VHH binders against F-box protein SKIP19 (SKIP19). Designs and how they scored, part 14

Target 1, 302 residues: F-box protein SKIP19 (SKIP19), of Arabidopsis thaliana (Mouse-ear cress) (q9m0u9)
Amino acid sequence: MASSSSPPAAMEVGESTNWTELPPELTSAILHRLGAIEILENAQKVCRSWRRVCKDPSMWRKIDMHNLGDLDDMDYNLEIMCRHAVDRSQGGLVDIGIWYFGTVDLLNYIAHRSSNLRSLRLIRCSQITDDGFVEAVVKLPLEELELSYCSFSVESLRVVGQCCLNMKTLKLNKHPQKENDDDALAIAETMPKLRHLQLCGNGLSDTGLNAILDNCSNLEHLDLRRCFNVNLVGDLQKRCFESVKVVRHPNDSIHDIDIGSSEDEDPYDFSDIDLMSGDDDFEGYYDFSGASDFSDYDQFDF
Below, E stands for the ipSAE of ESMFold2; O stands for the ipSAE of OpenDDE; V2 stands for 0.75 times the mean of E and O plus 0.25 times the DockQ between their complexes.

## First folded at step 2 (VHH)

Design p2 (framework vhh_nb_b201; at its last look DockQ between E and O 0.48; V2 from the best seeds 0.00; counts 0 for: pae E 6.7 > 2)
Fold by OpenDDE, look of step 2:
Structure p2 (fold): chain B 302 residues (1-302), chain A 119 residues (1-119)
Amino acid sequence: as target 1 above (302 residues)
Amino acid sequence: QVQLQESGGGLVQAGGSLRLSCAASGFTFSSYAMGWYRQAPGKEREFVATISSGGSTYYADSVKGRFTISRDNAKNTVYLQMNSLKPEDTAVYYCAADWGSEYEDYDYWGQGTQVTVSS
């Protein structure tokens, strides 16, 4: 009885999905995973169908201008691109993230064109003045604000809190600071509706933390990573964990925080290399026995 | 909201001149290339002229030497000076704005203005 070895199933040459013929809704869903720069510089140039989707105002309700900060090496002006992205939203912009290249003029443009903006994220935007920031932001119905590695004064933060009465999320990330409760006190005074607070690297002490806990009763998430002046022990620890659902500890890992530059990656935090000890015993005995005898290369006399 | 509003169209005799204007709003005008297109009855829309954000100009062969496109960024306006008009120039003229695309598909279009050249 000859066991007829069934021929290996012909790998069905997977129908090369023509990405250019996808329904607009699917194309939109795919393209929404790209940043605004990638959409403008690449995706909209792929084909006519993609371009049509990229021109739809609904694609620009959220704008992420994420970049690596290599502004001088870029063949395009990010501020001009950002303005264009805002224009494409046709006033429908609700969420915008700006990395490195933020200016007062750009903020004013955004504020003028996007009166329903709910979320503003500024990361490493050093060219924006306190006055320019305040002037633009107080016009906006912000519920979410990120000021990461920026140089804004505590007074500007206070004014924004007083004007943006529905602030629910604040991210105020800094390089590790000396003991200073000014930010914490400003937050406690002006932002009682906060649900999410991230203060990575803030200089707040136990006093500042207590003030936040006293005045932000709706706080659900508190991130205190790299807040080395806070001592989360005893009664304060208990209070924090009883009042807040999710608390990140000062010594917790920061690998999930997008800080925009690899330079702040402590090169020595080798800790999370899970050496998957894949014990795969591939005992493949490559018998390298054939060391053939290269004896004979004779003394040429010349 | 983005708006392009054409004006300056009308009836003119052959050999006459017209100046079209397109007033733009709702976008950063100075960063866009601006163009003029025209559509005659029963014909497809055709390119007339374009001016880049940097001021470089290009013209269709049919209008070269007769038409001049220009822009005033301070006024957010693009112009089309049309000289030596011919009956064949009769069309609806459309203003368009483009974000540096190599595609003939402009981002924004006006409603058009009628130009009629009588013999």
Scores: ipSAE 0.302, ipTM 0.716, lowest interface PAE 1.7, mean pLDDT 85
Fold by ESMFold2, look of step 2:
Structure p2 (fold): chain B 302 residues (1-302), chain A 119 residues (1-119)
Amino acid sequence: as target 1 above (302 residues)
Amino acid sequence: QVQLQESGGGLVQAGGSLRLSCAASGFTFSSYAMGWYRQAPGKEREFVATISSGGSTYYADSVKGRFTISRDNAKNTVYLQMNSLKPEDTAVYYCAADWGSEYEDYDYWGQGTQVTVSS
């Protein structure tokens, strides 16, 4: 018998409030605020109670794959992780957001398993071809679509409008463009049911805006930030405010939009950064406090 | 739907060999870690072997050197080669697949195949 073999610290009991013993409903409410990466790599590993909640398909009705674009500096493959998250939804996926790593193969995987997908957000997904995107879209009953800082043609946009007859929300954000009404005309022609439209940096003119107002009579929110070919004054301004509940002006603050960041881009994809350098007068609107502020629910929700 | 179907179990004499197979469908097999677990009567399910999506393997101490896990991504199949079998290896063997590493909380489990090692 050794008298030094009885340390009191080895028998300590946990805290007075044990997070692992919370009711499943409260645990679920806490965990719903986490993105898919945090759930899969950390939260589900805390205890069996949390793991069971994290494996419940209802936790995966909405998948948030937000990241900073540092794909090569990770211990995991985000595309494979995303497929796993889709599997956990067990066909119940309604809303998915993908930053940077989206591919045609991933879109097809999602479309095959998610017959009720209503919201697809693609941000800075440069690997998706027009043909690949179009092929996937014909399978999806989309009502919300974001294509931000992606290189899709106007014809792809027309196909979206033609196939997704109940489109209610469109975010089509770009770095400021030269005057061009093609996107605006495609939207006006194919998406008459829109309630929310965000066109940050679009090249549309007053002509394109009038076409949208003529054909999208249900618009409630219209975001024209960085649309520097629109002169929203006089009769056009009056028309906008009489037809649309909330209008964001070309020169309004953009701190809540992810314009892009050189820190978030892959060094091997540096040529894209050079193409965007002409927008230096707008890079100053992006700050770190807004890096995770991609939620469209915050901008368009009551 | 995900399905994992084990096969290759049966009765074998001590010192003998068996090869278990697990055919998988309904998910991207090559992207998942695959594992073998076993449960003897009256005991908890225990880890046997795992193989990562990249082919890295890990074994329980009780089976190291005797069992070999492998995978064939073209056939969506994971294998467990069991050599030098002992009566204490008698159990129902389960195939499992998941992103996580906790052995009883894998997302996908097979129905199991009985292995009986007689003295």
Scores: ipSAE 0.014, ipTM 0.441, lowest interface PAE 6.7, mean pLDDT 78
ESMFold2 (binder alone), look of step 2: mean pLDDT 84; pTM 0.852

## First folded at step 4 (VHH; framework vhh_nb_b201)

Design q1 (from p2 with E102Y Y103G; at its last look DockQ between E and O 0.32; V2 from the best seeds 0.00; counts 0 for: pae E 8.2 > 2)
Fold by ESMFold2, look of step 4:
Structure q1 (fold): chain B 302 residues (1-302), chain A 119 residues (1-119)
Amino acid sequence: as target 1 above (302 residues)
Amino acid sequence: QVQLQESGGGLVQAGGSLRLSCAASGFTFSSYAMGWYRQAPGKEREFVATISSGGSTYYADSVKGRFTISRDNAKNTVYLQMNSLKPEDTAVYYCAADWGSYGEDYDYWGQGTQVTVSS
């Protein structure tokens, strides 16, 4: 049974192997590491065995539509591709992530077909209206929601909290905002069951943070990175450490945040427009001379 | 609901011609590859022809040169023009649709239309 020498674990599947002869379980394990785009465009075309696994509804319980948002023709096809992936789930979809191309019509398509959806991640999906977002998600049994660099109102957030009563994880990532406690107060009012809260770049103050701590007594993880209106010292710091297992501080490194785009090379992201107009009237000048980078004719920017 | 409805089948004499149509609804027709398959009594279903979303065509050797597949994306319809028909072409013909690929496991299938070629 036991011996003093064993060969190291080799690449059991990924080297000099006949992919058409793998057991379905190993094929599934390999393919689960791919995003939906890679599966539909490449993996399902390798052989009949892989195609059969890729058409199995169990492969589509979690859909990851990660992309870079830099291919306009692909953006049109990506929405249709996403609908097809949802169809393959046969109603078993529980987790979906959508970068850039999300629309109200796509959310409605998902909501109609995915009554067990527990996790929704929207990254830089600027074409979805507040009304369309709310209408779709209040019908879903969500426990996890990510809204990164999206433009949804605090009113929409409040309605989601009122309707999704078992919310455990919320990620609201924004470019750094001016002081504003509206999101924090809405979260405190409507989401008392939260265990994981990420508010990167949020404008909350010490007041908003205290409201969250008052009402979200089950918090285990609190991420305040780039929340530059919070002064996490003294009594507030002690309160956080007593109540929450893991706290990330406003100036902690953000190297591990997946935001779907480069932070350093995105100066004209329209997800920031509410911040630019918040305290100042629209008298301030905006540099839209670079409109070629954010094409006015692009249906996905509005 | 996804629907593929074949029409245009019937009885025809050997050497004759027949045009099958398949009207599609419930999916974005222009993004799908479309195909025709057939099944004779007591035989397995076999490939006849396919046309990609971009218009590229492929045919089974047994029908190459005699059959032509085409599509009209404005009408959500795929066609099979069948010329120089032989008794061996007698079968139920099925329309099929698949996302961007070719093979035997098509996503959607029609109900079939009978084609009978008499001597």
Scores: ipSAE 0.013, ipTM 0.463, lowest interface PAE 8.2, mean pLDDT 78
Fold by OpenDDE, look of step 4:
Structure q1 (fold): chain B 302 residues (1-302), chain A 119 residues (1-119)
Amino acid sequence: as target 1 above (302 residues)
Amino acid sequence: QVQLQESGGGLVQAGGSLRLSCAASGFTFSSYAMGWYRQAPGKEREFVATISSGGSTYYADSVKGRFTISRDNAKNTVYLQMNSLKPEDTAVYYCAADWGSYGEDYDYWGQGTQVTVSS
C-alpha cells in the first residue's frame, strides 16, 4: 500500500496586498513616514487613493523637508515645494523642519500661514538673516526650536527666548567652538521651562553649564556632546547628574545626530582602531636613498 | 484659509461676451495651475480651460477659438474671456487650482458663478 504522499499544498500565492486599496488611515500612517518631498514628488502620483490621502490637510500638520543639500542638482525648487506643503496644511501646521534652503521669505510665509506652529527646525539654513529670523519667530507660539549649524547671533536667541515663553526643547548644534558662554547665559536667562537641551559642539564652559543648571530646573535631558570646554568632573558632574535625568557627555558618540551632510563625518573617528599593541620589533631600515632628479622642466617659450 | 472666488457671471444673449474672474487667496498662486470647469443642469462637470504656472494653456474642443484663459500673478487672479457665447455654454462655471500637473483631483475649488446664455 504505497502511501501517496500528497504533494505539498501549493503555497497559495498570498493575495498581493493591493496597496492602493488600503484604508485611508493606514495609508496615511504609512505615508507619514516619508518626508514632504517624497510625498509630493512620488507618493501622491502612485494612485488616486494615495493622492486623496496626500491632499488631506491632516497629512501636513507635520512637515519634514529633509534633503541632502544638493540644491543645485534638484529639478525642483524646495522653497516653492515647502510653501505648497504649508498651503496643504490649511493653517493646521504644528511642526516643520527645513534643511539648507530656508529663507526669510519662507519663514515669513510659514509664520503668516501657521499661527499655531509649535515646533520649528532649521538645519544648515545660512540664508536667513538674524532680523528676518526674529521677526518671523516671535509671532509663533514655539515650544520646540532647533537651530543646527546655523549662523544666528546670541542676541537673536535671547530675543526668541524672551518671546517664546513656553520653550521646552532647544537644539542648538554647532561645530566645535572656542570657549564662549554667551549661548549658555542667554538660555539660562530666557528659557527656564526647558526640559530638553541639546548643545552639541557648543563652546560653553563650566560657568555656562552652572548658569543653565541654576536657571533651568525642569531640565530632563542635557546633551553636551562635543562641548570640549566643559570639565564635567567633581562637584559639577555630581550636580549635573543629580539635576538632570539624561546627560550626554562631551566625549560620547554623535552618530545618532543627523547633521545633514556625510562630509562632517569626521573621517578621523579613529576610535575603532584597535591599536593592537603588538610588540613586534620590526627594525626594518627604510633606506631613504633614491633622490630622483627633478631636472627637466623645459621652459616652453610662449 | 484657501479661497477661490468666482465673479463676472450673468445673463447674456447668444453671440455675446463675458469675462469671468477668479480671485485666489491663501496659497502661493503663482506656483499653481489654474483651471475652469463648468456644470450644466443635469450634466456632469466638464473641463473648459487650464493655464499652467508657466502660462501654457489648454482648451476643451467645445470652447476652442472662443474662450481665452489668462492669469495675473500680481493680482492672484485667473480670467476666462468668453466670446461668441452659445446657449450650450449655459452652466455654473467653477475655478480650480492644482499643484503641478492639472488632473481630475484639484487641490482647491471655487463655489462657482452662473452663466446663462439666452437664445
Scores: ipSAE 0.121, ipTM 0.610, lowest interface PAE 2.5, mean pLDDT 85
ESMFold2 (binder alone), look of step 4: mean pLDDT 85; pTM 0.860

Design q2 (from p2 with E102G; at its last look DockQ between E and O 0.13; V2 from the best seeds 0.00; counts 0 for: pae E 7.9 > 2, placed apart)
Fold by OpenDDE, look of step 4:
Structure q2 (fold): chain B 302 residues (1-302), chain A 119 residues (1-119)
Amino acid sequence: as target 1 above (302 residues)
Amino acid sequence: QVQLQESGGGLVQAGGSLRLSCAASGFTFSSYAMGWYRQAPGKEREFVATISSGGSTYYADSVKGRFTISRDNAKNTVYLQMNSLKPEDTAVYYCAADWGSGYEDYDYWGQGTQVTVSS
């Protein structure tokens, strides 16, 4: 009696999940993982259902205009695109991130159209003047501000702190600076409600850090990575760790900080070179002898 | 808030002319394609004309040579000059704005203005 081994059930080719037939809520959840540029340039062109979701104002309550900074190589104007994204929010915008292409005109446009904006992130926006920045931002009920690798004055920071009384999160990232407590003092003076403070590369000293700790009693997260003028030892260290729940040390890794350009990856993070201390006595005599003769640069007589 | 407000509709005799206007607000007008659609009683909405952000124009065959779409970016207004009107042109005319090509699924629509052409 030959047991007819029934052929293995043909794996029903799983019904190719038609991504175009997903519920709008699920489609929205998926598309929110994309940046605004990807949504506008690609996702909304996939199908009618996706386009409908992309046109819903709720999709544009948060706008992330992340890009690589290759503005001259792009076939589209990011400022115009950002304005369109803001328009789609129909005044419901609460969070916006702008990389590289920020302008005073764009900020004014955002401030005018988005009176309930709570979070503003400017990364490497060099075209925005201090006056233009202040004029736009003081009109907004900001609770979160990021000014990373921008060139704003400390006075601009102070004015924003004085006007945005509910500031809870500040990210003020810079390239490593010389000793300078101006930013720290401005923060200590104007932003007492801070819970999250990131000062990567700031020039603050122990004096500046103490001022922040004295005046920002609600601070839960403090990021001091690359703050090389702070000597976080002894009493100051103790005070910092007793007052703040999470502290990032000046020498901690910065790999999790999105700085927008791969070029600022310090190629010299030699940290992972496990210098295997192998003792091997390699005495090898590198004989430097071969002085090759550079003679023949012939004088072309033009 | 985005607004498109049509005006200039009314009653006109066959062979007459009308100029429709659509005033836009609440968005960057100069960056959008603008279009006109119309809907006659008991019929589906149909394309009439579009003008791109760059000023390129396209017309339905039914209105070609009679209608002219134009825009004034300084006034945030799009116009539809309608000449040699026919009874068949009787409809509610709608203004629309689109970020893309201006052919389908416009981002914004007006409330419409009635155009009636009497025989």
Scores: ipSAE 0.184, ipTM 0.641, lowest interface PAE 2.3, mean pLDDT 85
Fold by ESMFold2, look of step 4:
Structure q2 (fold): chain B 302 residues (1-302), chain A 119 residues (1-119)
Amino acid sequence: as target 1 above (302 residues)
Amino acid sequence: QVQLQESGGGLVQAGGSLRLSCAASGFTFSSYAMGWYRQAPGKEREFVATISSGGSTYYADSVKGRFTISRDNAKNTVYLQMNSLKPEDTAVYYCAADWGSGYEDYDYWGQGTQVTVSS
């Protein structure tokens, strides 16, 4: 078996460059740091040992489909790639994140095959209707949900809280909104077990915040960045800091929020493309083993 | 739901021809490499032919010059034209699909179609 001579970044200091000789546990640890796109397009092609690990369902317990949102610039279809990754999980999927390309059909595909899904993250998925979202999500035992820059209704959020009784993490990020407490009240009414709540850009007021603090007594982390209708001073500030271990203030930096590409044209999004300049322009890496030789391999995946 | 459905197998005289088809659904056919494998009774499954997503073809030595693999992306179908058939070609023929171009670790397999070559 032959593999690439260069190690992954996590192993730049080592005694050997023969990646086919790595213990499976170490190979698995390295590959767990990669997203689904990197695994399917590159890592599984390094050698037979890596391909074997990449086909193990345990590698697909968590699927990360992060991308830059430039879907028409790619040589492959991310929805189809995502379905393939879900197939590799063999029903063991517990955590999946989808940026931009999510559809009702894809969400139903995931929900039908992933009865133990605990974490769902949808970022900038504009094609999923409220009804389609609700219909899929009520089937899932979710404990973590992210809905960032998606346009789901408060009623959809309430249904999620009513059906997913063990919700512990909610990220509901939006562009800064006019004052509106509906989300906060729905959260307070339906999600008492929350431990982590991120409401970047939410329109809640002090009233909505008090409702959350009244009903979500297990909160450990509360993120109020860009919640410009909350005045976190005086008694309310004291209440927050006595009840919650970590609080992010309305004017705190948002540099750690994944805000996607500048093509989204939201004036509140940070879009610095030079940090993510490469996406999937790697040329082919072929693995040739000594088991048999019956053809040349293509350098391209597609 | 991914499916590969082979058809076109059957009984044929030595020296005759058959055309196998494999209809694919549940994935983007044009992005996958497609292959044909065969398994005779009491033997392991063996490579026959493969065609990349870009149309490059490769054949086992035992069938080169007699078999032709082709694909029709508009119909989501891969074909195996088998000419000058010999009794040793008798086997169950399987269609396979792979996201990469690997010949050993195909992601999806069909149920197979029987080809029997009589002398």
Scores: ipSAE 0.013, ipTM 0.475, lowest interface PAE 7.9, mean pLDDT 79
ESMFold2 (binder alone), look of step 4: mean pLDDT 85; pTM 0.859

Design q3 (from p2 with S31T; at its last look DockQ between E and O 0.20; V2 from the best seeds 0.00; counts 0 for: pae E 8.0 > 2, placed apart)
Fold by OpenDDE, look of step 4:
Structure q3 (fold): chain B 302 residues (1-302), chain A 119 residues (1-119)
Amino acid sequence: as target 1 above (302 residues)
Amino acid sequence: QVQLQESGGGLVQAGGSLRLSCAASGFTFSTYAMGWYRQAPGKEREFVATISSGGSTYYADSVKGRFTISRDNAKNTVYLQMNSLKPEDTAVYYCAADWGSEYEDYDYWGQGTQVTVSS
């Protein structure tokens, strides 16, 4: 009696979800998770339905031009691409992030085409002059500003604070600096409506921090990571935690901060060494006794 | 808002000439390829001519040697000079702008201008 082993049930080839047949709203929601570069270079070329969604001005209310900074190795011009993204917004742009490739001309173009811009993020944009930056930004009703790893002067920051009276969020991230309270004092003087302040790597001291706390009464989030000139102890610590809901300490981990390049990962970021070295006295004498006698490697004569 | 506004259409006798203009606004005109399409009654829209951002031109075989596409970036305007017009050239002519998608679908389209060539 030969037991007829029934052939394994053909795995029903699961109905390959035709991603091209998704509702436009869902497609849009998915594509918004991509950066502008990925949308323009890849997503809009997938199919006609995706392309249609990518051409909708609503897709371009927020533009993120995140890239790895390898500008010379790219086959496309990011400035031209960014201009195109801005054009697709049809004046509806409210939030834009630019990494590395920012220029004065591009910034002026954005300011001209997007008069209702509320959020501007410039990361590692070294080609933008102080004068060009100020000229463009003072025309905008900014509520959020990020200037991360840029080389803008404190005077530029001050002028922007004086003109952008509704600033609620500032990110001013730098490589760790020597003691300098200029940024902190400029912020304290010009940005009293701040709710969120990130100063990663800033050189501010206790004096600068006190000035911020004195003048920014609406501050809810304060990020002092890598601010090594601040001694957040005693009365200052108490004041900080009583005044601000969320405080990041100078020695807290920075792994959640997008710094744009792996090269700037300070190899010495020992921040995650949880020095909870509890004193456990494990005196365990590992007796390294077993020096086994590797004697026998015979001298081959050839 | 992006706008493409065609003008210069009208009635012309066979063998005559017309110059179409398309005024563009709301985008970086100099970085876009500009094109002309036409649609005759009861026919599909067909390609007529294109000019790249760099000034390279391409024409449909049906209009080659008779039509000339040009652009003025300072005026944000693309032109179509149409010479030796034929009754077969009767159509609504549309201006289009393309940022360089590999797809035949241009990013922006005008409303069109009527060209009628009488025999």
Scores: ipSAE 0.420, ipTM 0.772, lowest interface PAE 1.3, mean pLDDT 86
Fold by ESMFold2, look of step 4:
Structure q3 (fold): chain B 302 residues (1-302), chain A 119 residues (1-119)
Amino acid sequence: as target 1 above (302 residues)
Amino acid sequence: QVQLQESGGGLVQAGGSLRLSCAASGFTFSTYAMGWYRQAPGKEREFVATISSGGSTYYADSVKGRFTISRDNAKNTVYLQMNSLKPEDTAVYYCAADWGSEYEDYDYWGQGTQVTVSS
């Protein structure tokens, strides 16, 4: 509005370069590579030019709240940062990822303000109840859903499939489970439009896999890593090859390493968490399959 | 959702004092910079004062030494103590909030409260 002042923190950041002289187009290109926390804590404080770019709703169509999970050691509440980022989107939010701090209240906040949201990723968000999750998700036109290391019932998954009729991508990553086809059957009965399915660590058997193949005829990518109750051989292997363009096998993991390794994997081992390349679509995942790759160079059919 | 509600305005004689309050809700107050702006009839809205989340204060030249901005994070309230009021201070006063910044482009605004200083 009226007068502006130069805060001390912004002057310190500007010492290394002439950030105020960058064209807005270049500034925007640089800032699009940052996560929401970096923008709000640092980038928007550099100078007035950067602040104006950071307040543009187009900068907030995708919100990445990736963090290291040390919430109690931070000076700022990540839930409040997330709400602020959602406000900056002015209803234009289409993709949001939340690690650790997700709550029912936050999901409802997002759902009420983001009628165009197509992609929701929840990683290690243990504070969200089944009822709260379902209530929020039925309000959203989701085409992509990730639930990694979150504990939700099969009934919640079934409701999501019944309400989100255009689901194209589903990622359900878990610690390796005992044999159980409930998730696979719910997916098969409610999500026929899936093109990409990741079930790392799922307990499904050959029966559940056949149900998915029977009902998800559009499936192009199937990731079965650490699905140790699937025996992908013989007729089932042939069926997968004939139906799906890209398949990741259950044994694509450290289990194949003949060194006596434990069957229990450490879920906190992020091998590539610091990579923020624009050509990597799988940044930030826990990868329990060993040599497997969640990048843009996925084998289309090796 | 975010709500900023000003109060404490009114009619006062020149040389008098008023204290404005702005009650905030819908966000974590302590992490936001808070400010006061004013708009006289027929003029553009102008900056009055700001207080950062860390407590640093800044004032327009026209009010330095007469106005004091303060905040009470326990009550989610920012205050503007206005002393030695002049007829030129007559305006609608607006509360504003912005995340972590004291730059002029605030994210949230209140409805405003009228201050009238009689000659």
Scores: ipSAE 0.012, ipTM 0.429, lowest interface PAE 8.0, mean pLDDT 77
ESMFold2 (binder alone), look of step 4: mean pLDDT 85; pTM 0.853

